# VHH binders against Uncharacterized protein C29G2.6, part 13

Target 1, 179 residues: Uncharacterized protein C29G2.6, of Caenorhabditis elegans (o16887)
Amino acid sequence: NKQCRDLLQCSIQKKCVNLPVLSKLVDGKNISAEMYDDIDKYTDYGCIFTTGCQDECNDCPLCLTSKLQIVDILSGEKSSAECPTLMDCALKCVAESNQDIFQINKCLRQDCAFHCFDGSCPKCSGFITRVFNQMCAAGNFRQKIKGYSGPCYEMFHEIVRAKFADRFEKNGKTRGHSG
Short names: E, the ipSAE of ESMFold2; O, the ipSAE of OpenDDE; V2, 0.75 times the mean of E and O plus 0.25 times the DockQ between their complexes.

## First folded at step 7 (VHH; framework vhh_7b2m_4)

Design Ca (from Ba with S102P; at its last look DockQ between E and O 0.64; V2 from the best seeds 0.00; counts 0 for: pae O 7.6 > 2)
Fold by OpenDDE, look of step 7:
Structure Ca (fold): chain B 179 residues (1-179), chain A 119 residues (1-119)
Amino acid sequence: as target 1 above (179 residues)
Amino acid sequence: EVQLVESGGGLVQAGGSLRLSCAASGFTFSSYAVGWYRQAPGKQRVVVASISSGGSTYYSNSVKGRFTISRDNAKNTVYLQMNSLKPEDTAVYYCARGYSSPWYEFDYWGQGTQVTVSS
């Protein structure tokens, strides 16, 4: 919807997504797990959710939901019955982090992120995919990435698959991406 | 070579103020988040404040309302204005380069500057 498009535009304009760096990093490269890591590193969700694009996020249902979930996670509470696998993972991260926010986020990004994409949490995968689509379009990733000619959403699917190939194979899960 | 050089630390009385500076070089400063961390003796290094490439700021709860982080991209410098200092603010303060908000990864650090707040 328009509100979520506005959010994505804000994310780029406010540099919540470091598009210049990302554009450079993907230029001339094949899709890889490293590309996922780069996207993760240079996407500031805190900025998206709060200090950069708070209003736009509040007006975007997917963003609002994600933001509230994060708040609940950080509080050590399960937010809802939605995405229980992801939430359980997140709660474990909090429990094991000794209230170290860096460790929590590392755990979320490295250990729990897979559950965003394994089909168990369509809202998560949908939101992240949309964020990527926006940066892909704005950064002209389709022209920069080597060996790929598909749309941005498919590009992201391939990136996610590359990153979590072992997890998908081991757990027998399929990609759960929604536009 | 990426370099971060802190300055402005020192001894100050409780209730006083300090302004830390971090001069960055060796990378495109405007493209990165930067932040301030501190580490007290025997404690873990913790984030104090950060500012994204887009200017979004974060503050730890312990310093909210007292500290202000800002950046000057033209000077490749990040600042930490510290007001109403407390003894518990005593620590080595580090400047760091990061990809995004403070809960994201930082890859380069300065050598640190000592801040001591006396009672």
Scores: ipSAE 0.018, ipTM 0.335, lowest interface PAE 7.6, mean pLDDT 84
Fold by ESMFold2, look of step 7:
Structure Ca (fold): chain B 179 residues (1-179), chain A 119 residues (1-119)
Amino acid sequence: as target 1 above (179 residues)
Amino acid sequence: EVQLVESGGGLVQAGGSLRLSCAASGFTFSSYAVGWYRQAPGKQRVVVASISSGGSTYYSNSVKGRFTISRDNAKNTVYLQMNSLKPEDTAVYYCARGYSSPWYEFDYWGQGTQVTVSS
């Protein structure tokens, strides 16, 4: 079947994406870093990968790749050369967090998530953007979010830019010279 | 106001079983991740188990295979079935509420219920 369609539909049908809460949180709001955090808090990737949509994820190459990378991260192993910046950061989080999944997740959110969106891992950004496109369409986010006009895919990029503005500005500026 | 009320704690023999319940109110229960922390005397609270709004579960390594978390959205209640109990499971067990992801830090917890496992 067409790339990953069944998985994305399943993510809504099985409530892996909490649309009732997210629709309320974004209604009448401008794009912001808080909007990124809300989307992250209310998207259950464990449900997408295993408990809700296991078969659909296994049939979607982007989902299966992401699922297998999570297994590598949690085991402390790097079995693929793909997305080296993100994977190196994630493995450091595991090493520093003493196998505490909550500390690992916090480290991943704070230190590593930017590398999904900095151009170094198109598969990560592509998968997450597809999940967002599905929730955006199903939740009518284009009609609810203010201060933005355009397709769902570009809306998500603006949300990501709002969340990681300091990281993007630092990467996008030429280094000044010291006196 | 968010309210989480634990029950079902008590004294139980090693190898035995106990079922904890947590009644939730003041929020839309089905929209949130919920779970259990425990705190042994003189130690920090640690996560025991969590269940997301979408049904994803996580268990700490020390309880995996012995404990089962579940939820009943119609009764606004989360449960922890504890089997094969060991003296090191002795702690105050706290019900907690987070977001949808089971891995996010929980932002509310109850008063706790004592579980004591005797040899």
Scores: ipSAE 0.154, ipTM 0.561, lowest interface PAE 5.2, mean pLDDT 85
ESMFold2 (binder alone), look of step 7: mean pLDDT 84; pTM 0.844

Design Cb (from Ba with S101R S102P; at its last look DockQ between E and O 0.03; V2 from the best seeds 0.00; counts 0 for: pae O 11.9 > 2, placed apart)
Fold by OpenDDE, look of step 7:
Structure Cb (fold): chain B 179 residues (1-179), chain A 119 residues (1-119)
Amino acid sequence: as target 1 above (179 residues)
Amino acid sequence: EVQLVESGGGLVQAGGSLRLSCAASGFTFSSYAVGWYRQAPGKQRVVVASISSGGSTYYSNSVKGRFTISRDNAKNTVYLQMNSLKPEDTAVYYCARGYSRPWYEFDYWGQGTQVTVSS
């Protein structure tokens, strides 16, 4: 999808994604939970959705969907038909954060992110995977990550599994899902 | 019948402390989030602190570092420890229950307890 590629370019240009730093951080390293944290740290989805790349996001179907979900959540609306587990978690975040965006973001990233990848929300996992794939390609992660030669989407699966290993185990799941 | 009964309010000097309690009944307390709200005269009711069923806490900026919310599921009670009280903390404090599912929408309130902080 060209529009979604444009989104990444915008994201990098607008500093929503710090690709230079990410590229350095992954260089010579094995896949790990830390790698996920680094990706998360240097990716500002709020910037992607709004202040940085609003138009590009709107033109990227997966981005738009994710964005609209967040908007709905922030508005106190729930779509029970789409990603209910993630939505429930996100709504809880909102409820507990008293509309503090910082707290909401933290809660989403720390508590709800797993539900993006547990198979319950293919759209979320698909979007994040797409973003990563573009990072991976643009930053040549396949050549930088130690001991890995597979495609970027599989790389991300491994990263997600590393990060959420305990959560997957607790939930009786063995791997993340990227739709 | 869902009931929330606040206690522990009163008059206190600036810099003083109070501990509010809210006794809950009529529902599975441990399954719900609970929170404290306050309403000053002529102002809107605002959240002070909340605690999820899992123990996650939130504090409004105005009370961070001074107030502590906690819960005792065995006693079906939520507490608000208020330290370093200020005159601007004067309000009626309300205990509230939040939905367990799908999210923490507060739907039941206590009668409130008056907290007055004098200068």
Scores: ipSAE 0.000, ipTM 0.244, lowest interface PAE 11.9, mean pLDDT 84
Fold by ESMFold2, look of step 7:
Structure Cb (fold): chain B 179 residues (1-179), chain A 119 residues (1-119)
Amino acid sequence: as target 1 above (179 residues)
Amino acid sequence: EVQLVESGGGLVQAGGSLRLSCAASGFTFSSYAVGWYRQAPGKQRVVVASISSGGSTYYSNSVKGRFTISRDNAKNTVYLQMNSLKPEDTAVYYCARGYSRPWYEFDYWGQGTQVTVSS
């Protein structure tokens, strides 16, 4: 899809992804939860959705859908039944944070991000994986990250698995607190 | 080494204005979110305003409409224009750097500049 390819290329060209920093942070490193955190810290989705790549995002259905879901979250409304577990968690974060965008963002990262990758929201995981594929190719992550010899999309799955290992754990005795 | 140097603080009467500046060095300024937080005597620090690498802004409710954050990437400088100052704005104001993703907690901060608003 040319329109979504243009978006992903724009994300690198406009520096919505901070490749110089990320390339340094991953170089010679094994896959880890820290690597997930570094990727998260240095990918600016606001740049992708609006300030850098607005036209490209509006032309890419996957990006536009994700952008409109963020608008719903920040406004406190739910215009779609899509991704109910993620959206319920996100709306709880907004309700509990008294309009403090820093606290909303922290709550979303800590409590809700797992629901992008737990199978309950294929559109979220699909979009984020495509953004990762672009940075992985542009930054030559396959040549830099140790202990991995496969395609970029599976590398990202391993990174996500490392970050959320406790949440993926299946226990009959305990479960973590979740939003 | 990352350095953030604040200036422009001082004593001002209620209703007055000040402009804070922060000179940044030791990193690629245009790739990072930057902002200001403040700490009043006996209080914890709170974020006042932030501006992302792409120019998206945030303001706390207590300053929205009165304060304006801006950045000049050519000069590696972030500004805080503070209008209609009130005694409750009295605090040490710190310039801070975050990450490329906006609204993350800041990871570097300066030494601060005192702002005192007299009745």
Scores: ipSAE 0.474, ipTM 0.753, lowest interface PAE 1.8, mean pLDDT 87
ESMFold2 (binder alone), look of step 7: mean pLDDT 84; pTM 0.851

Design Cc (from Ba with S100T S101T S102P; at its last look DockQ between E and O 0.03; V2 from the best seeds 0.00; counts 0 for: pae O 10.0 > 2, placed apart)
Fold by OpenDDE, look of step 7:
Structure Cc (fold): chain B 179 residues (1-179), chain A 119 residues (1-119)
Amino acid sequence: as target 1 above (179 residues)
Amino acid sequence: EVQLVESGGGLVQAGGSLRLSCAASGFTFSSYAVGWYRQAPGKQRVVVASISSGGSTYYSNSVKGRFTISRDNAKNTVYLQMNSLKPEDTAVYYCARGYTTPWYEFDYWGQGTQVTVSS
């Protein structure tokens, strides 16, 4: 919707998303786990949720939902029925970290992020996919990524699959359940 | 109704100490992370310290080694012990419910308590 498009624009303007760099990084490259890491590196979700684009996020339903979930997780609340696996992982990250916010973030973004895409949390995967889709469109990723043809959401699916290939195999989960 | 009420602020000389308290009500305190923020005039509100429901703590770089956050779940209270105070610590200090990182928004805030550190 328009509000979520506005969110992307804000995220770019406020440098929550470094689209110019991302566009260069994906140019001429095949889909890979590294591509996921690059996207992650140059996307500041905290900025999107709060310091940069708070209002725009609040107006974007998927963003708001994700934001509130994160707040709940970080508040120390027990996992709700919604996205319990992701929440449990996140709570564990917080519980096991002491005075190391970077460790917490690393744990969330690297260890727990998988649960966003394993089908257990459609709202999470939906939000992230939406953000990527907007990046993809704005940055013309479809024309830049080598060996790919198809819509941006499928592109992201492949990127996620590449990143978490081992975990999908191990856990028997498929990202296809996360819309 | 969720309420957070700060106390303990005041005027103190540089090098001095203050202990802030935040009394919480209207929710299961022990289940939530709580934190302290501060806002200086004309500046954004920034996280000072937080403590998770599990006891994990976070401190901003500017206050590490000087400030200590703690909680008493039996009293539904979070504390901020502030030692070696500096003029740059002058701000309204807010208690907030709900995280252990400086990058996300809390859902409830107190009214704030003024801390003024004179040179």
Scores: ipSAE 0.007, ipTM 0.236, lowest interface PAE 10.0, mean pLDDT 83
Fold by ESMFold2, look of step 7:
Parts: structure tokens; sequence; C-alpha cells
Structure Cc (fold): chain B 179 residues (1-179), chain A 119 residues (1-119)
């Protein structure tokens, strides 16, 4: 726990999360799909995994597991059976994008990101939610976002539901489900 | 108010080098990823290189190992050092501003500068 706390603190201290910009973008706003996109655009996971917080990530089991999955994805390998739906989608993105990081990222965002949050990969959603909880606390998002007064983790669940509402409807989930 | 002004384009022989510069203004430069698109005649604009606010660099496969992106936050300037140029690198090069994550599509770009590589 201390190791993962150190990672989450590092993500803010090293500015892997651009908290000043995010704090302005969410201030006085309701939860929306745009808010999901802004959080994603202003959180640099490469910084968290390697360039900013490598030691802290390696000491945090959730971060290290996520980092190793990303390494497998980018190398075209599959070292574990964890999160098969997400991993199969991601490996297809790598194969179809000729190993180009910009094209891979676009494919992952458009085709695969939903599988982090559809119940098929609790480790992915759990890690991302912990990163959000840190920025939510450090940026006082509970005091800034309108129409919401609950805890940070549930705020993030509502943001995710706003982003993927039509995908949840197609998969038999209804809007407004908690957790 | 966002301004991106490219310079350094021109005609260069294959195997040669060229350095592009881009002066940025109207935003907090150090908070954003910046980079370069290029667009060859009749083709769509594609990302060439990106550099994060923290200095991490990313390249398309077509230029990896030949091009180097860098930034000077004190001068609000991003550079593209282009070595071992090939005729296939001929394009209009656009300086661009993105977000904090360096591989998202850019949301602002300049007028562009022509790079022509002759055999």
Amino acid sequence: as target 1 above (179 residues)
Amino acid sequence: EVQLVESGGGLVQAGGSLRLSCAASGFTFSSYAVGWYRQAPGKQRVVVASISSGGSTYYSNSVKGRFTISRDNAKNTVYLQMNSLKPEDTAVYYCARGYTTPWYEFDYWGQGTQVTVSS
C-alpha cells in the first residue's frame, strides 16, 4: 500500500498528471464524456510507468502488472492470461498498426479502452481508478465538479459511464448502474 | 491567440539534413505536448514526431532513427532535426500543439513549411 501510495504521489509530483490544467477544465462542470477525454488526454501513463516514476511503479504491484501488460502489448507477446478480452483487442491494434505508437494508441483508445471498464479487466479499471482518486483528491475535484457529491471512486465510475454509455447499452448494461 | 510559426523548410538533396523550428505563443507551452505533422501531396496529414511536456519523445516508424524532436521551454520552441533525408520525406511539415499525453491527435497547427528532398 505504501509503495502504491508513493507511485500515486509521484504521478502528481512529476506532473505525469497535469493537475493545474485538469483542475481548470473540471471546475464548475457537470460529469460528461468530454471530462473522460480530458482526464485521458492530460494523464501521461508513459511518465507513470517509465520516464517519471519507474522505481515507484516497479514497487507497486498493480502498476508493475499494468506496465508488464503494456510491454507485452507493444512487443506483440502474451505472457499471461489476464484480461483476455482487452489483451486480444490490444494485440490486434498492434498488429494492424504496423507497430507505430501513434496508430497503436489511436486504435487502443477507439476500439479497446471500453474493455478496461466493462467488467472484463478489474486490474485495468482498478489501476486507472486509483490514479483518478489521487488526482481527484489532490485537485479537490469533489468541490469543483457540479451535480455530484459522492466519493472520488464513484465520481470516476460516473465519468466512465458517461463516456461509454452507448457501448454499455449495446452490451446489455443500462445507464445509471453504480459500480 | 494560439500561434505556431514554422521555419527552416526548403530544398535539400537526398541523404542531407534539415532542421525545422517552431515558435509557439498564446498558451502555456511547458504544459503541452508539441510535435510535427507532415502532409505529402494528395495524402492525408500524419503525425511524424511528438514530445511530451516532460521531454519524452515519440516517432512514427517512417522517421524513427533519422529524425530527432526536441523542445526548449525557455524559448517556447520545438525543433525537428531531420537527418538522412529521403525523397519520401517530401511534404509540408506542420508544427502542432497537442495535450499532455504525447500521442493524441494535435488540436492546433501552423501554416506549414515545405520540405522538398531531391535525388
Scores: ipSAE 0.300, ipTM 0.671, lowest interface PAE 3.8, mean pLDDT 86
ESMFold2 (binder alone), look of step 7: mean pLDDT 84; pTM 0.845

Design Cd (from Ba with S101R; at its last look DockQ between E and O 0.15; V2 from the best seeds 0.00; counts 0 for: pae E 16.1 > 2, placed apart)
Fold by OpenDDE, look of step 7:
Structure Cd (fold): chain B 179 residues (1-179), chain A 119 residues (1-119)
Amino acid sequence: as target 1 above (179 residues)
Amino acid sequence: EVQLVESGGGLVQAGGSLRLSCAASGFTFSSYAVGWYRQAPGKQRVVVASISSGGSTYYSNSVKGRFTISRDNAKNTVYLQMNSLKPEDTAVYYCARGYSRSWYEFDYWGQGTQVTVSS
């Protein structure tokens, strides 16, 4: 998707994603939970959605969807159609954070982010994975990360797995139909 | 029709080993991640191990170093080698198909196979 590639380029150019720092941080390192935290720290999704790359985001279907979800969450409205678990978590964040946007953001990233990857919200996982893939390609993460030779999407899966290992073990969700 | 059929479960003493197999049919096996879940009585079903279409593996912390997941695409089969089994490993083990190359999303499950580890 060209539009979503444009989004990444914008995000880098506008420093919504600090790719130089991320590239340095991953260089020579094994995949770890810390790597996820670094990615999170140096990726400003608010910037991507609004102040930095609003137009590019609007042109990227996955970004637009994610953006709209966040807007709904912040407005206190729940979209029951998509990612109910993530939405519920987010709403709780809002309710418990006394409208402090920084606390809300922290709660979303620390407590709710897992629900992007537990199978309950494919759109969320898809968007974040795509963002990472573009970072990975642009920053040559495949050449920098120690002992890894797989594709970027699998790299991200490993990073996510490392970060949320305990959560997957305790609270992993599936869409599975018992056959 | 997508089918996953587990086998290899049974009763084993603590410290023993089992090898589970899951025979897949009804889809292009090599294009999908596959994994093993387990569910103990009164507990949620949780991921044990998964392997992507590209061969990347995941293990829950509780089974790391003891269990090994592998796949044979020619046989449309995924395996779970379970060594050093503990009573807490007692559960129904389910084979699952992932969403394409994703290791953490699964959409089809087998009937399950009982694994019981005695003290």
Scores: ipSAE 0.000, ipTM 0.274, lowest interface PAE 11.0, mean pLDDT 83
Fold by ESMFold2, look of step 7:
Structure Cd (fold): chain B 179 residues (1-179), chain A 119 residues (1-119)
Amino acid sequence: as target 1 above (179 residues)
Amino acid sequence: EVQLVESGGGLVQAGGSLRLSCAASGFTFSSYAVGWYRQAPGKQRVVVASISSGGSTYYSNSVKGRFTISRDNAKNTVYLQMNSLKPEDTAVYYCARGYSRSWYEFDYWGQGTQVTVSS
């Protein structure tokens, strides 16, 4: 919708996405797990949710839902049933990290991020894909990344697949049930 | 065991209405986007409508203004109200879990329900 487009434009305008650095890091590179890590490192979701784009985020349902889930994780509450696999993983990270914010963040990035992309959290994957589409278009990633020539959202699929290949293979043996 | 069970299909005259229902079980329904897809004879399966866990809707251009998707999370059910039906709407309709671009998991869907719109 228009409100989510305004958020995505704000994220570039306010430099919540460090596009100049990301554009250089992807230039002349093949898709890889390192590319995922660079995108994650140079995307400041705190800026998107609060300090830079708060009004735009509150008007975008995908952004607002993600923001409220962070509040639930930090408070130890589970106020909605959205994204249960991701939320269960995140609450385990909080419980196991002795309230150490660094250890919580490390656990979330290492153990839980996959559940944004495994089909169990459509709002998370949809929101992050829209953020990527905006940086991909604004940074001309299609002209810079080697070995790929498709649309931005499909490029992001390949980046995510490169990062989480082992996790997708493990889950693939039990996925795709039709009944 | 994930199950999606469609009902409400049938034969209807052009200009008529049908309401499709999809009963979901085996997963936390309220946490997933759900949608309706259709496959006309000899054609590829295409998205018709989808609704997010938060209630945001998407419609293909061919059905916008005529079809309404809704969900009832208390009953684990998604609906497709189909008004002003045309012969071009004749297809097998599938209920499915996930986004219309489901790049992280296979979509789960049932065996479908036939909708036939006579001229």
Scores: ipSAE 0.000, ipTM 0.105, lowest interface PAE 16.1, mean pLDDT 78
ESMFold2 (binder alone), look of step 7: mean pLDDT 84; pTM 0.853

Design Ce (from Ba with S56Y S102P; at its last look DockQ between E and O 0.01; V2 from the best seeds 0.00; counts 0 for: pae O 6.0 > 2, placed apart)
Fold by ESMFold2, look of step 7:
Order: structure tokens, then C-alpha cells, then sequence
Structure Ce (fold): chain B 179 residues (1-179), chain A 119 residues (1-119)
């Protein structure tokens, strides 16, 4: 239990999550696809994995696994068979982006990120959901987001469904809330 | 108002060094990724290096091993140490600010500083 608690606390304490900006961006807002994008823009996973919380990440199996997958993606390698759909998509983005980090990330966001949440990569969705739960609690998002009264993890599920509604419809799943 | 002011550009011989500085104001500097783009004559701006709010660095392949980005949050300043300069490094260099993540394209630029590397 404590293996990942220290990491999640560190992510807030070291400001790897930009709570001041995120708190303003969600305040008085309904759940939306834009909210997903803002969370992604203002979470510094490089800080979580290396420069801010490296020791805590290495002690948290979900964090360490995610860190190693990101290293594989950015280096164009695959060292694990886990999450094959996500990893195959991500490595294609790297191959097609001439190692331009901004183009790689754009391709990952547009083409591959759904595979973190489509059931094919529970470790990816689990880790990101835990990071969100920590920022949601520390930033009091439940009191700031309009029209929502459930727990933080369901809030994140609804944000993800808003972001990827068309993709969930193709898989026969019910789409999330309409904007 | 967000302001980014570059300095340290100039003319230098191939093989030489320059250090660029960028003074930032109008935002909480420590909460944002900052970095450097460059634009050669007739070409589009391209990323050179970036450093995230948490200190994670990225370098384009063309400068890796020769350039070093750093930030001083107490002085609201980002630096680019440019060593082993080549004529191909000739460009206007722009200081830029993005988000907290280092991997998103940046959307605020300064006016730029000219770097010219002669043969």
C-alpha cells in the first residue's frame, strides 16, 4: 500500500502536478474533453519519473513499469510484451515523427492514448487514474467541477469518456456525457 | 503580461561557444516548461532544447551533446550553453514557454536573438 502512496504525495509536494493552474482551469467547469487535455498538459511525468520523485517512483511498481514503458517509447524500443496495442501504436508514432518530441507527443495524444483506457492496458490506466486521484483530492476538484458529485476515480472515468467518446462508440461501449 | 527577452546572441567562429539567456516575467516561471526554438533563413521554427518545470530536459538530435539547457528559478532565467558551434546552427533563437509538461509545443515566444556562425 505504502509503495505508491509516497510517490503520489511526492508528485504534489514537488509540484510535478501544477495544481494552481489546474485548479483554476477546472473551477466552475463541466467535465469535458478539454479538461482531459489540461490535466495532461499540466502533469509533468518527467518530474514524477526522474527529476522530482525518482526514488519514490522506483519503489512504486506501477510507476516504475510506466517509466520503463515511456523510456521504450521515446527510444523506439520494446523491452516488454505488456500493453501490446498501446506500445505498437506508440512505436509507430516514434518511427513516423523523425524523433521530434512534439510531433511524437501529438501523435501519441491523437492516435494512441485511447489504448491506455480501452481495457488493453490496465497498468497505464491504473497509474494515470491514481495520479489523477491524488491531484483531485489535493486540489478539491470535487468541490470545483460543476454538475458532478461522485468520487475522484469516477470523475476521471467521465473525463476520459468525454475525451474519447467516438472511440468508445466504435468499440460498442456507451459514450460518456454529452457536452 | 508574459514577457520573454533573449540575449547573448552574436557572431562567432565555427567551433566556438555562446551562452544564450532568457529573462522571463509575467508568470510563475517555476511552474512552466521553457525552452529554445530556432529559425534558419527560409525555414520553419524547430525545437532546439526544452526543460520542464521539474527539470526534465529534451534536446533535438542536431544539438545533443553540444548544447546544454538549464534554468535558474530564483532568477526567472533559462540558459542555452552552445558549444562546438557549426555554420548550420546559424539562426534566430527564440526563448519559449509552454505548459508544465516538456512534450507539448510551446506557444509563447520572445523576439529572438541572432546567432551567426562563420566558417
Amino acid sequence: as target 1 above (179 residues)
Amino acid sequence: EVQLVESGGGLVQAGGSLRLSCAASGFTFSSYAVGWYRQAPGKQRVVVASISSGGYTYYSNSVKGRFTISRDNAKNTVYLQMNSLKPEDTAVYYCARGYSSPWYEFDYWGQGTQVTVSS
Scores: ipSAE 0.425, ipTM 0.740, lowest interface PAE 2.3, mean pLDDT 88
Fold by OpenDDE, look of step 7:
Structure Ce (fold): chain B 179 residues (1-179), chain A 119 residues (1-119)
Amino acid sequence: as target 1 above (179 residues)
Amino acid sequence: EVQLVESGGGLVQAGGSLRLSCAASGFTFSSYAVGWYRQAPGKQRVVVASISSGGYTYYSNSVKGRFTISRDNAKNTVYLQMNSLKPEDTAVYYCARGYSSPWYEFDYWGQGTQVTVSS
């Protein structure tokens, strides 16, 4: 929706997303796990949720939901029945971090992020994918990334898959029916 | 109606090769990821290889360097070239249509084709 587009534009304008650097980093490169790390490094979700684009986030349902989930996680509460695996992971991060925000963030980004993309949390994956789509469009990633001709959303899926290849193989869900 | 029809399976000796084909119909083939799964007796169905609409490929660790997935959008067909086959590759191989997902969930499957690798 328009509100979420506004959010994503805000995130770029407010430099919650360092698009110039990301654009340079992806230029001429194949999709890789490193690319995911770069995206992660140069995307400040805290900025998106609060200091940079708070109002825009509040007006974007996906962002608001994500933000509230994070708040709940930090408070040690499970926010909802949604994304239980992600939430459980996050709570463990909090429990094990000795209230070190840096450690919590690291744990969330490195250990729990997979659960955003394992099918168990469509809202998380949807939101992050949308953020990437805006980056991709604004930074013209489709023209920069080597050997890829698909849409931005699928590009991100490939990036995520590259990053978590081992975990998808071990823990990934398979869905389908004979037809 | 979405249809996926596998072919090319059979009995082969260890070290041999097979080429599986999957003919797709009933949807815009070029817009979807497609992949191959396999299921051995008593085991879960697992991903073997996938190829996105954008052409990026994924391989399970067990088949890397031996299998190659490719697609021909003009023919609505996905292929799995299997080289250096091992007895542990014995399974029913399924072609699948994938959703746009980081983990490549697949919603439609073929009937499967049996691949048997003898030692």
Scores: ipSAE 0.017, ipTM 0.345, lowest interface PAE 6.0, mean pLDDT 84
ESMFold2 (binder alone), look of step 7: mean pLDDT 84; pTM 0.846

